# Ledger of designs, part 15: miniprotein binders against f4hyd7r31to219

Target 1, 189 residues: f4hyd7r31to219
Amino acid sequence: DKIRLSAKRDAKEDEGEELPTELNTINSAGGFLVVSPDKLSVKYTNTNLHGHDVGVVQANKPAPIKCLTYYFEIFVKDSGIKGQIAIGFTKESFKMRRQPGWEVNSCGYHGDDGYLYRGQGKGEPFGPKFTKDDAVGGGINYASQEFFFTKNGTIVGKIPKDIRGHLFPTVAVHSQNEEVLVNFGKKKF

## First folded at step 8 (miniprotein)

Design s30
Fold by ESMFold2-Fast, scan of step 8:
Structure s30 (fold): chain B 189 residues (1-189), chain A 80 residues (1-80)
Amino acid sequence: as target 1 above (189 residues)
Amino acid sequence: SPAEEARRALDEARRYLEEAERLAEQGDYRRVIRLTYEAIERAYEALEIAEETGDEELAEEAWRIIREAYRLMERAYRES
């Protein structure tokens, strides 16, 4: 296991590859979500009560590719009124209009049902629901070509990664007062 | 042109992967890892252009190189 641990550390130290460090405030639809000044938390604060207004935010950089495994986490600070929080990966071209996994070129693990969404417009049973005070992770194993997801330090499931190209860590909030903190690795997982 | 850029990136990716495979036969896993990084980077460049231009043959070849490079990288970390 020493060699695999070294591979993960080397990826963070690669001068040629920029790592996700914060949420991308430029490409988020700004009317119904607020990103914190440190760009590491997002809260749903919609001024319109339309059920289709999903707050979607990508990381500022894609997941690094010069490594065997990539991983990031969210901490659910507040599950809001419906608990419709999602974590996953999307391509840069993802339209930021739906939770990760609803449309093609995306994959997402959803807190309210515990289902996995694989770009088919529907979810499938996958893992436990997640809510306030849970730490939930999303990862890529590049050698096996799998996405994996975690809850409170335990892998809850794996799925084949059938999306090609660069993928952005992505978080979504969808009901009033939903709030998550994002950890891209500066804090211990 | 984008097509010429994609072909150059793919050719570079292929050369890096071939060299990495050769060095893996010699047990030089440190250089294998560095060369697989280069192969992956160039192949991702080729893949992005190929997908934008609809060149599915080039996209499939770039994706094949990416998958082979990651398997070789995993082997290099395991053996070294």
Scores: ipSAE 0.746, ipTM 0.907, lowest interface PAE 0.6, mean pLDDT 83

Design s31
Fold by ESMFold2-Fast, scan of step 8:
Structure s31 (fold): chain B 189 residues (1-189), chain A 80 residues (1-80)
Amino acid sequence: as target 1 above (189 residues)
Amino acid sequence: SPAEEARRALDEARRYLEEAERLAEQGDYRRVIRLTYEAIERAYEALEIAEETGDEELAMEAWRIIREAYRLMERAYRES
């Protein structure tokens, strides 16, 4: 299955809605990630011995609402020690000390297990694992009210979007040397 | 007050959606899309206030309008 993103561009042009363009370093939690100067790359840098420190960062703007579909991607440059990379969506009020999907108000697809997390502190089987050199996407279909996720250009799964209100594209890294590049649509998907 | 602001936003969202549905009957899908944008924006305003104040009935009504507006928007994009 392939996706089409025309509605996102139409919304921006017609309504002047601001789109996510980069990662928000100001409200990122945990202090265990470094965001590149262009704010499109994130790397886990803390080698803390217990491994409980999660680096979480949101986009600088919420996903636009004046469109039928929203989508963004990450490219896994390095899967690090454990490959505990996650992609998803969170409310602005999300506690950014946990991966997307761990707390309520969040949803995340996790690379190490391929599981989906819906804010219940536990994951459910969902799609394939993802790792170094994979392009992984997260999207919202507003008409159907579904989250969807992709791996290397194909939809791997869809679920009901049970979170109301504005949602921020979110990325998490959780083990040493994990590094991802984020594409908010400036480059072709 | 926040409650009055939320109710006004919700009423405005409802009016935009009603106008969009009327224009859809006439096949004016470009205006339908623009009106559904307005309905969604106002309904999101109402939803955010309702969630902050714990008014679940208002939140559910705002969410219903949002879902209906997106379905109408999808139809309008297909037809235009």
Scores: ipSAE 0.724, ipTM 0.904, lowest interface PAE 0.9, mean pLDDT 83

Design s32
Fold by ESMFold2-Fast, scan of step 8:
Structure s32 (fold): chain B 189 residues (1-189), chain A 80 residues (1-80)
Amino acid sequence: as target 1 above (189 residues)
Amino acid sequence: SPAEEARRALDEARRYLEEAERLAEQGDYRRVIRLTYEAIERAYEALEIAEETGDEELAWEAWRIIREAYRLMERAYRES
């Protein structure tokens, strides 16, 4: 995919900008998830007794802005009990107990319904559901000011990027045993 | 002050963008890319301060510069 190839090249070329490399363990929801020692894997470990018990974690740096396109990917190692995995982007001040897309200043593609959430607490039909062994990506096209999402190497949809300012790659898990691996570009997409 | 810092960042972003537009007319796309990087960085600084202080007029000005800079960057990458 041309967009994905451009994103990888542009991000690598800007040596002056700090890039997302791992998950931020300082600003993650405590008690509901565990981040691996390499900070590239997250697993939901709570019983999910309340609807607001979302395990959400941001990358350690915002998506770079000195590039035409940014892209990152997750691999769904385990879809858990409900498959409520989400991938997307949030601002730094995002509430860390909501899936991306539920609150303003966030956008997320959700695996259990395939819906897109754009900060209104309600999803809209968007793409296919995703589950165990799927590779799912989230990206920003800065020239067109669009978010885009992928499943197994294919773009599933694009939408206007209606959030201004720095955005953090964000992943959420919401039911027991959900586990994802995150790829910020060290491995080929 | 935050307002003065935001205005300086916005003014710097405008100057970088204007220089980038001039160099694009000359076909110097490598320098255009570098100058659009600088314009975007300064405009993002202005935008963040404007949003923190509730200065929506300055936020819109910064956002306009960001969009114009990315369009110019896209052209420069395409033609380089």
Scores: ipSAE 0.683, ipTM 0.889, lowest interface PAE 1.1, mean pLDDT 83

Design s33
Fold by ESMFold2-Fast, scan of step 8:
Structure s33 (fold): chain B 189 residues (1-189), chain A 80 residues (1-80)
Amino acid sequence: as target 1 above (189 residues)
Amino acid sequence: SPAEEARRALDEARRYLEEAERLAEQGDYRRVIRLTYEAIERAYEALEIAEETGDEELALEAYRIIREAYRLMERAYRES
């Protein structure tokens, strides 16, 4: 069986809190990505490629805080040329120029190296690489104050959550043909 | 002022947390969970204002309440 969050600890909407439901098209990075009409998938696109042309997009709402655990998932539909897909969390003020975890106040698990990035402009060994047909998740355990990441239903690792305040689920694509689908909980994990 | 709004939100968060602690002693874990939701919401409001105004002491106090509220919420889920 796949890893399941307990019902009492899963992210849930209470009567006063809105959950992430789709990608935020108004805050996507420049012209380096296209978000689908349903706002649940993103594909890298760019006619003027440079090494720093990253397509980054946040969810439309921050991770809910009236719960013990929050979790969202991506499915890698196409890993493109370099497989530079990243999943993680960023503050609202994140400028969407670099992958999550590259700059301060962000954290990301990166597919091409399997490394964790914690806002230092460098990664550290963390888990396996991920690629086409993998389901990769990012989560917050609020009680333990940890970020955690999953690959195909298994926890890859956990780290201290050193970022305060509201955090937005964030996805990045960085090379030709990279495409991911996002699941904010309408489908079972 | 923003500082007064942050202080009000922080004070409200502390009152919700203290009431939740009292109800936990009585075994009313359903109400504990609801009150910790309110404490966290108010503390996040205080934290956002504190970060915007550069009041790191207030931000740290708000974060302290957030951490305590989540610990209490976890205990309430475990006991319920």
Scores: ipSAE 0.751, ipTM 0.909, lowest interface PAE 0.8, mean pLDDT 84

Design s34
Fold by ESMFold2-Fast, scan of step 8:
Structure s34 (fold): chain B 189 residues (1-189), chain A 80 residues (1-80)
Amino acid sequence: as target 1 above (189 residues)
Amino acid sequence: SPAEEARRALDEARRYLEEAERLAEQGDYRRVIRLTYEAIERAYEALEIAEETGDEELALEAWEIIREAYRLMERAYRES
């Protein structure tokens, strides 16, 4: 039951599907975050703070669909002032204004409260808070049509995936000095 | 037209799924997996067009094929 999963293919599978490999600096990066040169880490950097100045970034490709399960992970390098880090999934049409899960077409697990957000502008109690040195994952089980989230290798919870279509791994940072490293499966989970 | 593209993609997805179901009865799970990949890809194409054009009927049909294809794919992985 305690399995870290990725969209890896068998030797006999079609290799044509492109996988998420890095963060999308062109389509997703706003004025409130900086993505590293390797495009695998993001840090909140905004000196003119307003309450909803969220740094939101999507992966460069959607989660693959020719697999039973997709999974990606973040490592919390620094939880910043408020620890308002979020991990989840969004459609390409997500407006990148709020953390994943606040608006429709998104779902997110948030570190500061441990709550799950499902696009209704409100969080629901879900799992533990997460902070510096935690590894937190987001996944899709396509057979059951569920999102699931993990903390340090253990499933925190599962919920119905009520968003249709292609979904992008998404990470958000929302207070000064928050910094996360992203693992799309190139390194062992 | 977008409607014709979506309908062709949906019809292709349905044919792939039907062939996959037939091959599952024969125990050819390697080909079942490949055909469910194709069914899902075509159905996602139809779903994207349906969502862009507001064709909820086509979106629901595409989504049904996607769910059935994933269930068959899971069975094929378990049995293979």
Scores: ipSAE 0.762, ipTM 0.915, lowest interface PAE 0.8, mean pLDDT 84

Design s35
Fold by ESMFold2-Fast, scan of step 8:
Structure s35 (fold): chain B 189 residues (1-189), chain A 80 residues (1-80)
Amino acid sequence: as target 1 above (189 residues)
Amino acid sequence: SPAEEARRALDEARRYLEEAERLAEQGDYRRVIRLTYEAIERAYEALEIAEETGDEELALEAWDIIREAYRLMERAYRES
């Protein structure tokens, strides 16, 4: 079975479904990150003196469900002190305290180790590490019920999507100066 | 009640999926895509209520419909 990497939805594919367009600043309230005025960039601002001081933010809308594939990207502008950047998906009920994939109802690909986290408090070897100037993507193939992740335009891995229901594109920063730009599809992937 | 709403949504999802399967046999893939959208939307509604109320049987039924609808949607896109 082939993975379909469709970075775009057809115009008029579903006019009743709103797409993620920006980061949700309402539920990102906290001292650990700052979202840019255009709501497409995140920077870690705390000194990260505690392992729980994770800056996590979700997209403003869940990934659409009336399509075969959903995809979004981040660009790592600065990997900061530790390079603990993560990209993935979380349910709306996810608490914004840990990186995606650490706790249940979440999945995340982490830059510092290249590991995949599937909500069990542990990571498993998955793909390459990612750092400054890398473009990293997270996607859903609904037909196969798989999450997939990309690095610089290449699929690095795929896993079963074992989280049911609506999922929000999610990014996390965890050490001083980490900064990512988010692309929900307005710019070319 | 939420339980009645979830059951109604699930029943509607099943009917949309069954109609989509019938139309797929007739090669009407444009309508298949539309009906699989409807099936998925109703099944997600049922799933959300089932998960909130802890009705795992209903959640599994909704999840099965979702998976079947996406596979049919994939076929319809390939054939259209």
Scores: ipSAE 0.755, ipTM 0.916, lowest interface PAE 0.7, mean pLDDT 84

Design s36
Fold by ESMFold2-Fast, scan of step 8:
Structure s36 (fold): chain B 189 residues (1-189), chain A 80 residues (1-80)
Amino acid sequence: as target 1 above (189 residues)
Amino acid sequence: SPAEEARRALDEARRYLEEAERLAEQGDYRRVIRLTYEAIERAYEALEIAEETGDEELALEAWRILREAYRLMERAYRES
């Protein structure tokens, strides 16, 4: 069994809709993470270990809306000390202080507990934990109006998409040495 | 005004969606897909204005158009 996702749009050069291609270095929490020169990986670098020192970064463009499904993926290169990696979606106005899902206008799947966070200030059991060498994905099914998440090619869960407007692929790292590589579709999922 | 712009966008979205539904009955799924793109764009414009102005009626109308447009797009990709 496998999951095959069609995250790409028609070959009409995006119908004028620019796709996420890299991480947004301007809107990142610079003090707590470093984005690589190619803007496709992020590493937690803060040496002061506090529970609220989260490194959060959005993609450079929102997920496209003129398609049935959008999907992006991370590869966990290093789970660091605590494995507090998160993947999800946020509005442009999202405060870059907390992992996706803690505050309103965000949704995130978290690696250390396997919980889903839906902007309610708390998480709930959702899927397996994820760690070093796992490939983890976040997606939007526009026809069903659902967020979905994957681990190593298998859908781990789906939830209603309760955030309106344009959404940005978002990744967070939260403990020393956590490092992820991001794939926005240049490489096969 | 924002309200006038949102209403115009919503009316255009509904018109595109209705035309797409007629073309789907004729099996012209390529045009259906194109028209659903246009309906989605206009409905998103209306939805964003509704969110900023707190116009719940407009937001619900835009959401309903988006749901119908995406379902029609899914059908068109399946049939084409």
Scores: ipSAE 0.598, ipTM 0.865, lowest interface PAE 1.3, mean pLDDT 81

Design s37
Fold by ESMFold2-Fast, scan of step 8:
Structure s37 (fold): chain B 189 residues (1-189), chain A 80 residues (1-80)
Amino acid sequence: as target 1 above (189 residues)
Amino acid sequence: SPAEEARRALDEARRYLEEAERLAEQGDYRRVIRLTYEAIERAYEALEIAEETGDEELALEAWRIVREAYRLMERAYRES
């Protein structure tokens, strides 16, 4: 009994990693978004209409590698004018002026077209569009080496994880009034 | 039986870990990463059975495999 509990505790302690808990405000660029005081929501506030005015924010920590599956979720509070919300994963060195999936070594599921972007500046048909009141998730299945995405609790698609190293949960907003809430697991999915 | 299922899962986990060690010697770190996650998944399958049956010995064996697999996986990430 005690030995079994100790073995589980010791193994979990040895395997533990710091988890994403909030959005990283330090490397947010361009003033195109505002992160809430609790660092769990983001709203697009820029009024410019240029394509370069993408608001992108990463989690404060990378997805852990010492687990079989990692998952995080957004809730679309407001889809704004164009509904150009994206969810995905990026490397630490990602330039925060592009949606996830636009640059090499990134992957993103985009709400306005339902397409998957894999670092070619071009999307591929993937899943449904998503909009206001949808809960959308991004995940890594490390056992199968796949990215997966969900909409309202259902897996919409899976793709091979062809990006190595640490990956950061990433969210993007790109038109006036787009607003999302982020859940890193403190609340039940 | 649950005991046979747990034994199968542990044996599979050990086989994955042994193959991963062999591939690490060959520098095939992409496969090492995949096989170590497979070993961990099978070991966690055995751990679930250990929790249901109260099998302390099985739990310790499974956790040992998980620890060794994560150690090898971290090495593979550094070397790739």
Scores: ipSAE 0.006, ipTM 0.372, lowest interface PAE 9.5, mean pLDDT 77

Design s38
Fold by ESMFold2-Fast, scan of step 8:
Structure s38 (fold): chain B 189 residues (1-189), chain A 80 residues (1-80)
Amino acid sequence: as target 1 above (189 residues)
Amino acid sequence: SPAEEARRALDEARRYLEEAERLAEQGDYRRVIRLTYEAIERAYEALEIAEETGDEELALEAWRIMREAYRLMERAYRES
């Protein structure tokens, strides 16, 4: 049941498309988070310690479609005070003040409850909770038309991909000091 | 019109997929992969417009072409 996945091969392809390489600092949610200078980590920092403020950030490019499988990963450096970290996929038009999966056109696996959220504002039981030092992944299997999620190299679950069009890798942090590193495939998964 | 743009993209996707299927019969899997890339791109274009305009029939047709293209791509990678 253990699967270690890689993003698209290093080969230079004539029909290749641009891959996600870093977090999109322009389209991130307000003053609730800080993206590192290399644009590969995000930390929740809110001067007004409001519990309702969510820090959401998308990748700089959508997941590629000219491949059989896409995969990206986060490493939880710090789970903060509540561990409300989420990983998933959203359309470009996603409202950037919600965790992935909370609103329509999004899907997210959440660390604090281990639940999957599919755009209805309520989660469903899915997999284990995840926390500090866990590596958690989100992927798309295009042949089967499924989203899948991993924890420390093992698939946690799969669901039908019911969102159509281009999808952006997305991460969210929601409590003080939550911090994640994002791997879009430059490093081996 | 958006409907004409979606139909054009869908027709292009269908043509790329038909050619890919023909080349697969000949064992030219390198070109099959290339053509499935094109079919998928055009199918995504058609699907986006069809969903925006509420054309359920066109959206379903685009989705079917896309799924068939991915299955053919999977076969081409295995056979090559």
Scores: ipSAE 0.575, ipTM 0.840, lowest interface PAE 1.4, mean pLDDT 81

Design s39
Fold by ESMFold2-Fast, scan of step 8:
Structure s39 (fold): chain B 189 residues (1-189), chain A 80 residues (1-80)
Amino acid sequence: as target 1 above (189 residues)
Amino acid sequence: SPAEEARRALDEARRYLEEAERLAEQGDYRRVIRLTYEAIERAYEALEIAEETGDEELALEAWRIIKEAYRLMERAYRES
């Protein structure tokens, strides 16, 4: 049902609301990642540090609110050394030094454990791990007030959306050679 | 003041939602969708200010309007 959810989002593209189109390079953490010239891929480049040296980047616009469902996707081009890729949503004020879901006002699905993080500094079992060549999605169902996540076209889980206000699609890379491509809907999901 | 802005936005959101509910009873689902868009936008404005100023009561009311507007929007999309 990923196709139906994508179609609902795409149908709202022309309602005069600005949509996420690119990664925001202006407010990302410096030095830990490189964003491609088209601003649709990100690669971890820090070779010196680990731990809290997360490369995290938000979309250039928040998820639209004048629609029933919002959805975006990543393709894992390279899972790097640790496979610590995360996808999710954060408020604009999110601390750009942590994976989405680690701190308050964020939610993230993490590839290395398959766990969901809801801003409590710990994860909970949620879905399968994801790795190289997986397509992983994050979405909002506004009618039910739920976040949902997908892996290769299948919804893997849903949770209550307990964060109020505007939310930014967010992607994080945390170990050497991790690289993802981001699709905000210009290409069919 | 921010408090006046938030209350005005909340009042506008409430009026849009009330109008959308009346039009839903008449089966005018296209206008319902448009009015729920307006209600949600104004309620998000009120919510943002309320959270910044620590007015949790206003934030909860804005959030309630947002949830009601989305439920009505979903019904309107199903019926249209």
Scores: ipSAE 0.748, ipTM 0.908, lowest interface PAE 0.8, mean pLDDT 84

Design s4
Fold by ESMFold2-Fast, scan of step 8:
Structure s4 (fold): chain B 189 residues (1-189), chain A 80 residues (1-80)
Amino acid sequence: as target 1 above (189 residues)
Amino acid sequence: SPAEEARRALDEARRYLEEAERLAEQGDYRRVILLTYEAIERAYEALEIAEETGDEELALEAWRIIREAYRLMERAYRES
């Protein structure tokens, strides 16, 4: 919780930047997904079984850059049939048909294999798998220039942040009944 | 040619989206979901070609269709 607390404090100290507060239903596209009325949860509801049918959604604002650390979290309410949930960061122009990390200029931690994806169309062993009732976080440490990911309050891994420019918190669901709740810091991490 | 393939895909995406909008007015949300799915798939096909060829205008048109189709699909799921 030390990292989560620091991230929340650092983000609040920047009065000039607008912070992510909800999921962006206008700018996000691809697959069958439903975003809740409060725009803080997403569920895959499609019964169509095409393999390229992935639901991807970005936050409404990019992660702030005028802070020491940025952090956001998801809670896995339902891991669905395959548990193909992903959390990470993408640029605004990212292809919303792919999970974060599959295409260049994106990074994602995937629940079904625990692998990290960094824009090479393949994953690397990284951390544990995650599933129903896990709280999973994605963060940026601007001081060290690293992406980091957490599972249930513990850092599972860090990698160099080699993507420049504004990056959007991103979540993906890719099988029937996958559902996540997103926390951008309004509630305690 | 890639340009002809992209334009065909984008035109097909537009037709699926227009039909989905018509069916949404009639409350046929099951078919709206299916047609918006097809619109998104065709528009992504066009977008991939646009990215390979550096056609910024085509890419922007494809993204516009994807966003509109996504919004309509979300609406259809809420109403169904």
Scores: ipSAE 0.000, ipTM 0.147, lowest interface PAE 14.8, mean pLDDT 74

Design s40
Fold by ESMFold2-Fast, scan of step 8:
Structure s40 (fold): chain B 189 residues (1-189), chain A 80 residues (1-80)
Amino acid sequence: as target 1 above (189 residues)
Amino acid sequence: SPAEEARRALDEARRYLEEAERLAEQGDYRRVIRLTYEAIERAYEALEIAEETGDEELALEAWRIIQEAYRLMERAYRES
């Protein structure tokens, strides 16, 4: 079950197709998260104690389509007070106010419950919870038309990819001190 | 018009796939991969326009071409 290794070999960039390399700070400016100077780390921060604001950020480019498999990974540096970290994929039109998977045009694996969210405002049992020091991945298998997710190098589940069109790697943090590092493939998975 | 642009993109995607299938029979998997890249790009363009205009029939047609192109690409990578 070495999907991350296989996914990296299959995720081949065509000439002229740009890969996600960093987080998109434009969509996150003035939000409820801080992106590091290298644009590969996200930390939740919110000065309003009465806010229910989710910190959501997309990659700077959509997942490439000229490949068989796409994969990216997060490392949970700090799970904060609630552990409400999510990883997944969203269309560009996704509203950046909810975790990936809550609304249409999105899919997300959530750490606090281990549930999968498929754009219907509710989750379904899926995999284990994830927390501090876990490496969690999200992927697309284009040939089978499936999303898949991993925890520490093992596939936790696969589901039909029911969203058509370009998809952006997306991460979310939702409680004080939650912090994740994002790997788009520059480092070996 | 957007409808004409989408149909043109879809027709181009289909032609790329037909050429890729022909080259696959010849064992030229490197060109098959490149042609499936082109087919996918054009089909995604058609899909985007079809979804914006609410043309679900065209969207489904584009989606079928995308799926067919990925299956052929998988075969080409396996055989290469």
Scores: ipSAE 0.715, ipTM 0.895, lowest interface PAE 0.9, mean pLDDT 84

Design s41
Fold by ESMFold2-Fast, scan of step 8:
Structure s41 (fold): chain B 189 residues (1-189), chain A 80 residues (1-80)
Amino acid sequence: as target 1 above (189 residues)
Amino acid sequence: SPAEEARRALDEARRYLEEAERLAEQGDYRRVIRLTYEAIERAYEALEIAEETGDEELALEAWRIIWEAYRLMERAYRES
């Protein structure tokens, strides 16, 4: 494990703050994705016949704030036709019509290009592409006010956290057969 | 009013942070951590209302308290 989390992270998270545990189906965009019965897997179910038919889903709770570091992870079970999977953070008020990071109040690391999107309608070169069988993480370092992202246990990059307020772990799928499993910490990272 | 609620939350956050800073000087890092939790919670409440009402000065002030509280929390965990 290349991710250096505080040795006292678990003690910080035990202060009675509710943690993200599953995906919030009410926040899913349209009918473009299906969330599993355990609410820890998401799959794109419609063909991408319209360029903006993105399946976006947030966690059921915002990232906790009574801790120094927060981290969650996805496992790419299937990269589908285009591999347009994204992981990141969004405000609750984020308009869930594009991948995280495309519009304001969002930040996302995208698998098809490896680019980081910071709410400017464009991506910037950032890290490697990611695809089937990769484990990809998104994190917040509150003390440094940085987002960070990981691929297979290694930090690929850090950026300033330019979004204030509560942030929701967010995942997007955008092409036929894309499927990811989400880990909010019940299983070892 | 929302503006008054935000100002009260911000003032409470500042008081928690000031007490945390005092306790840090005394090496009481367990209480520092707990007080920084309270400061952050109140500051986030103030920030949310300030952003909804368009009070950018208050929002920025709340953000500064949040950042300062996290720095102190990091120090407290390191020293404890």
Scores: ipSAE 0.701, ipTM 0.896, lowest interface PAE 0.9, mean pLDDT 83

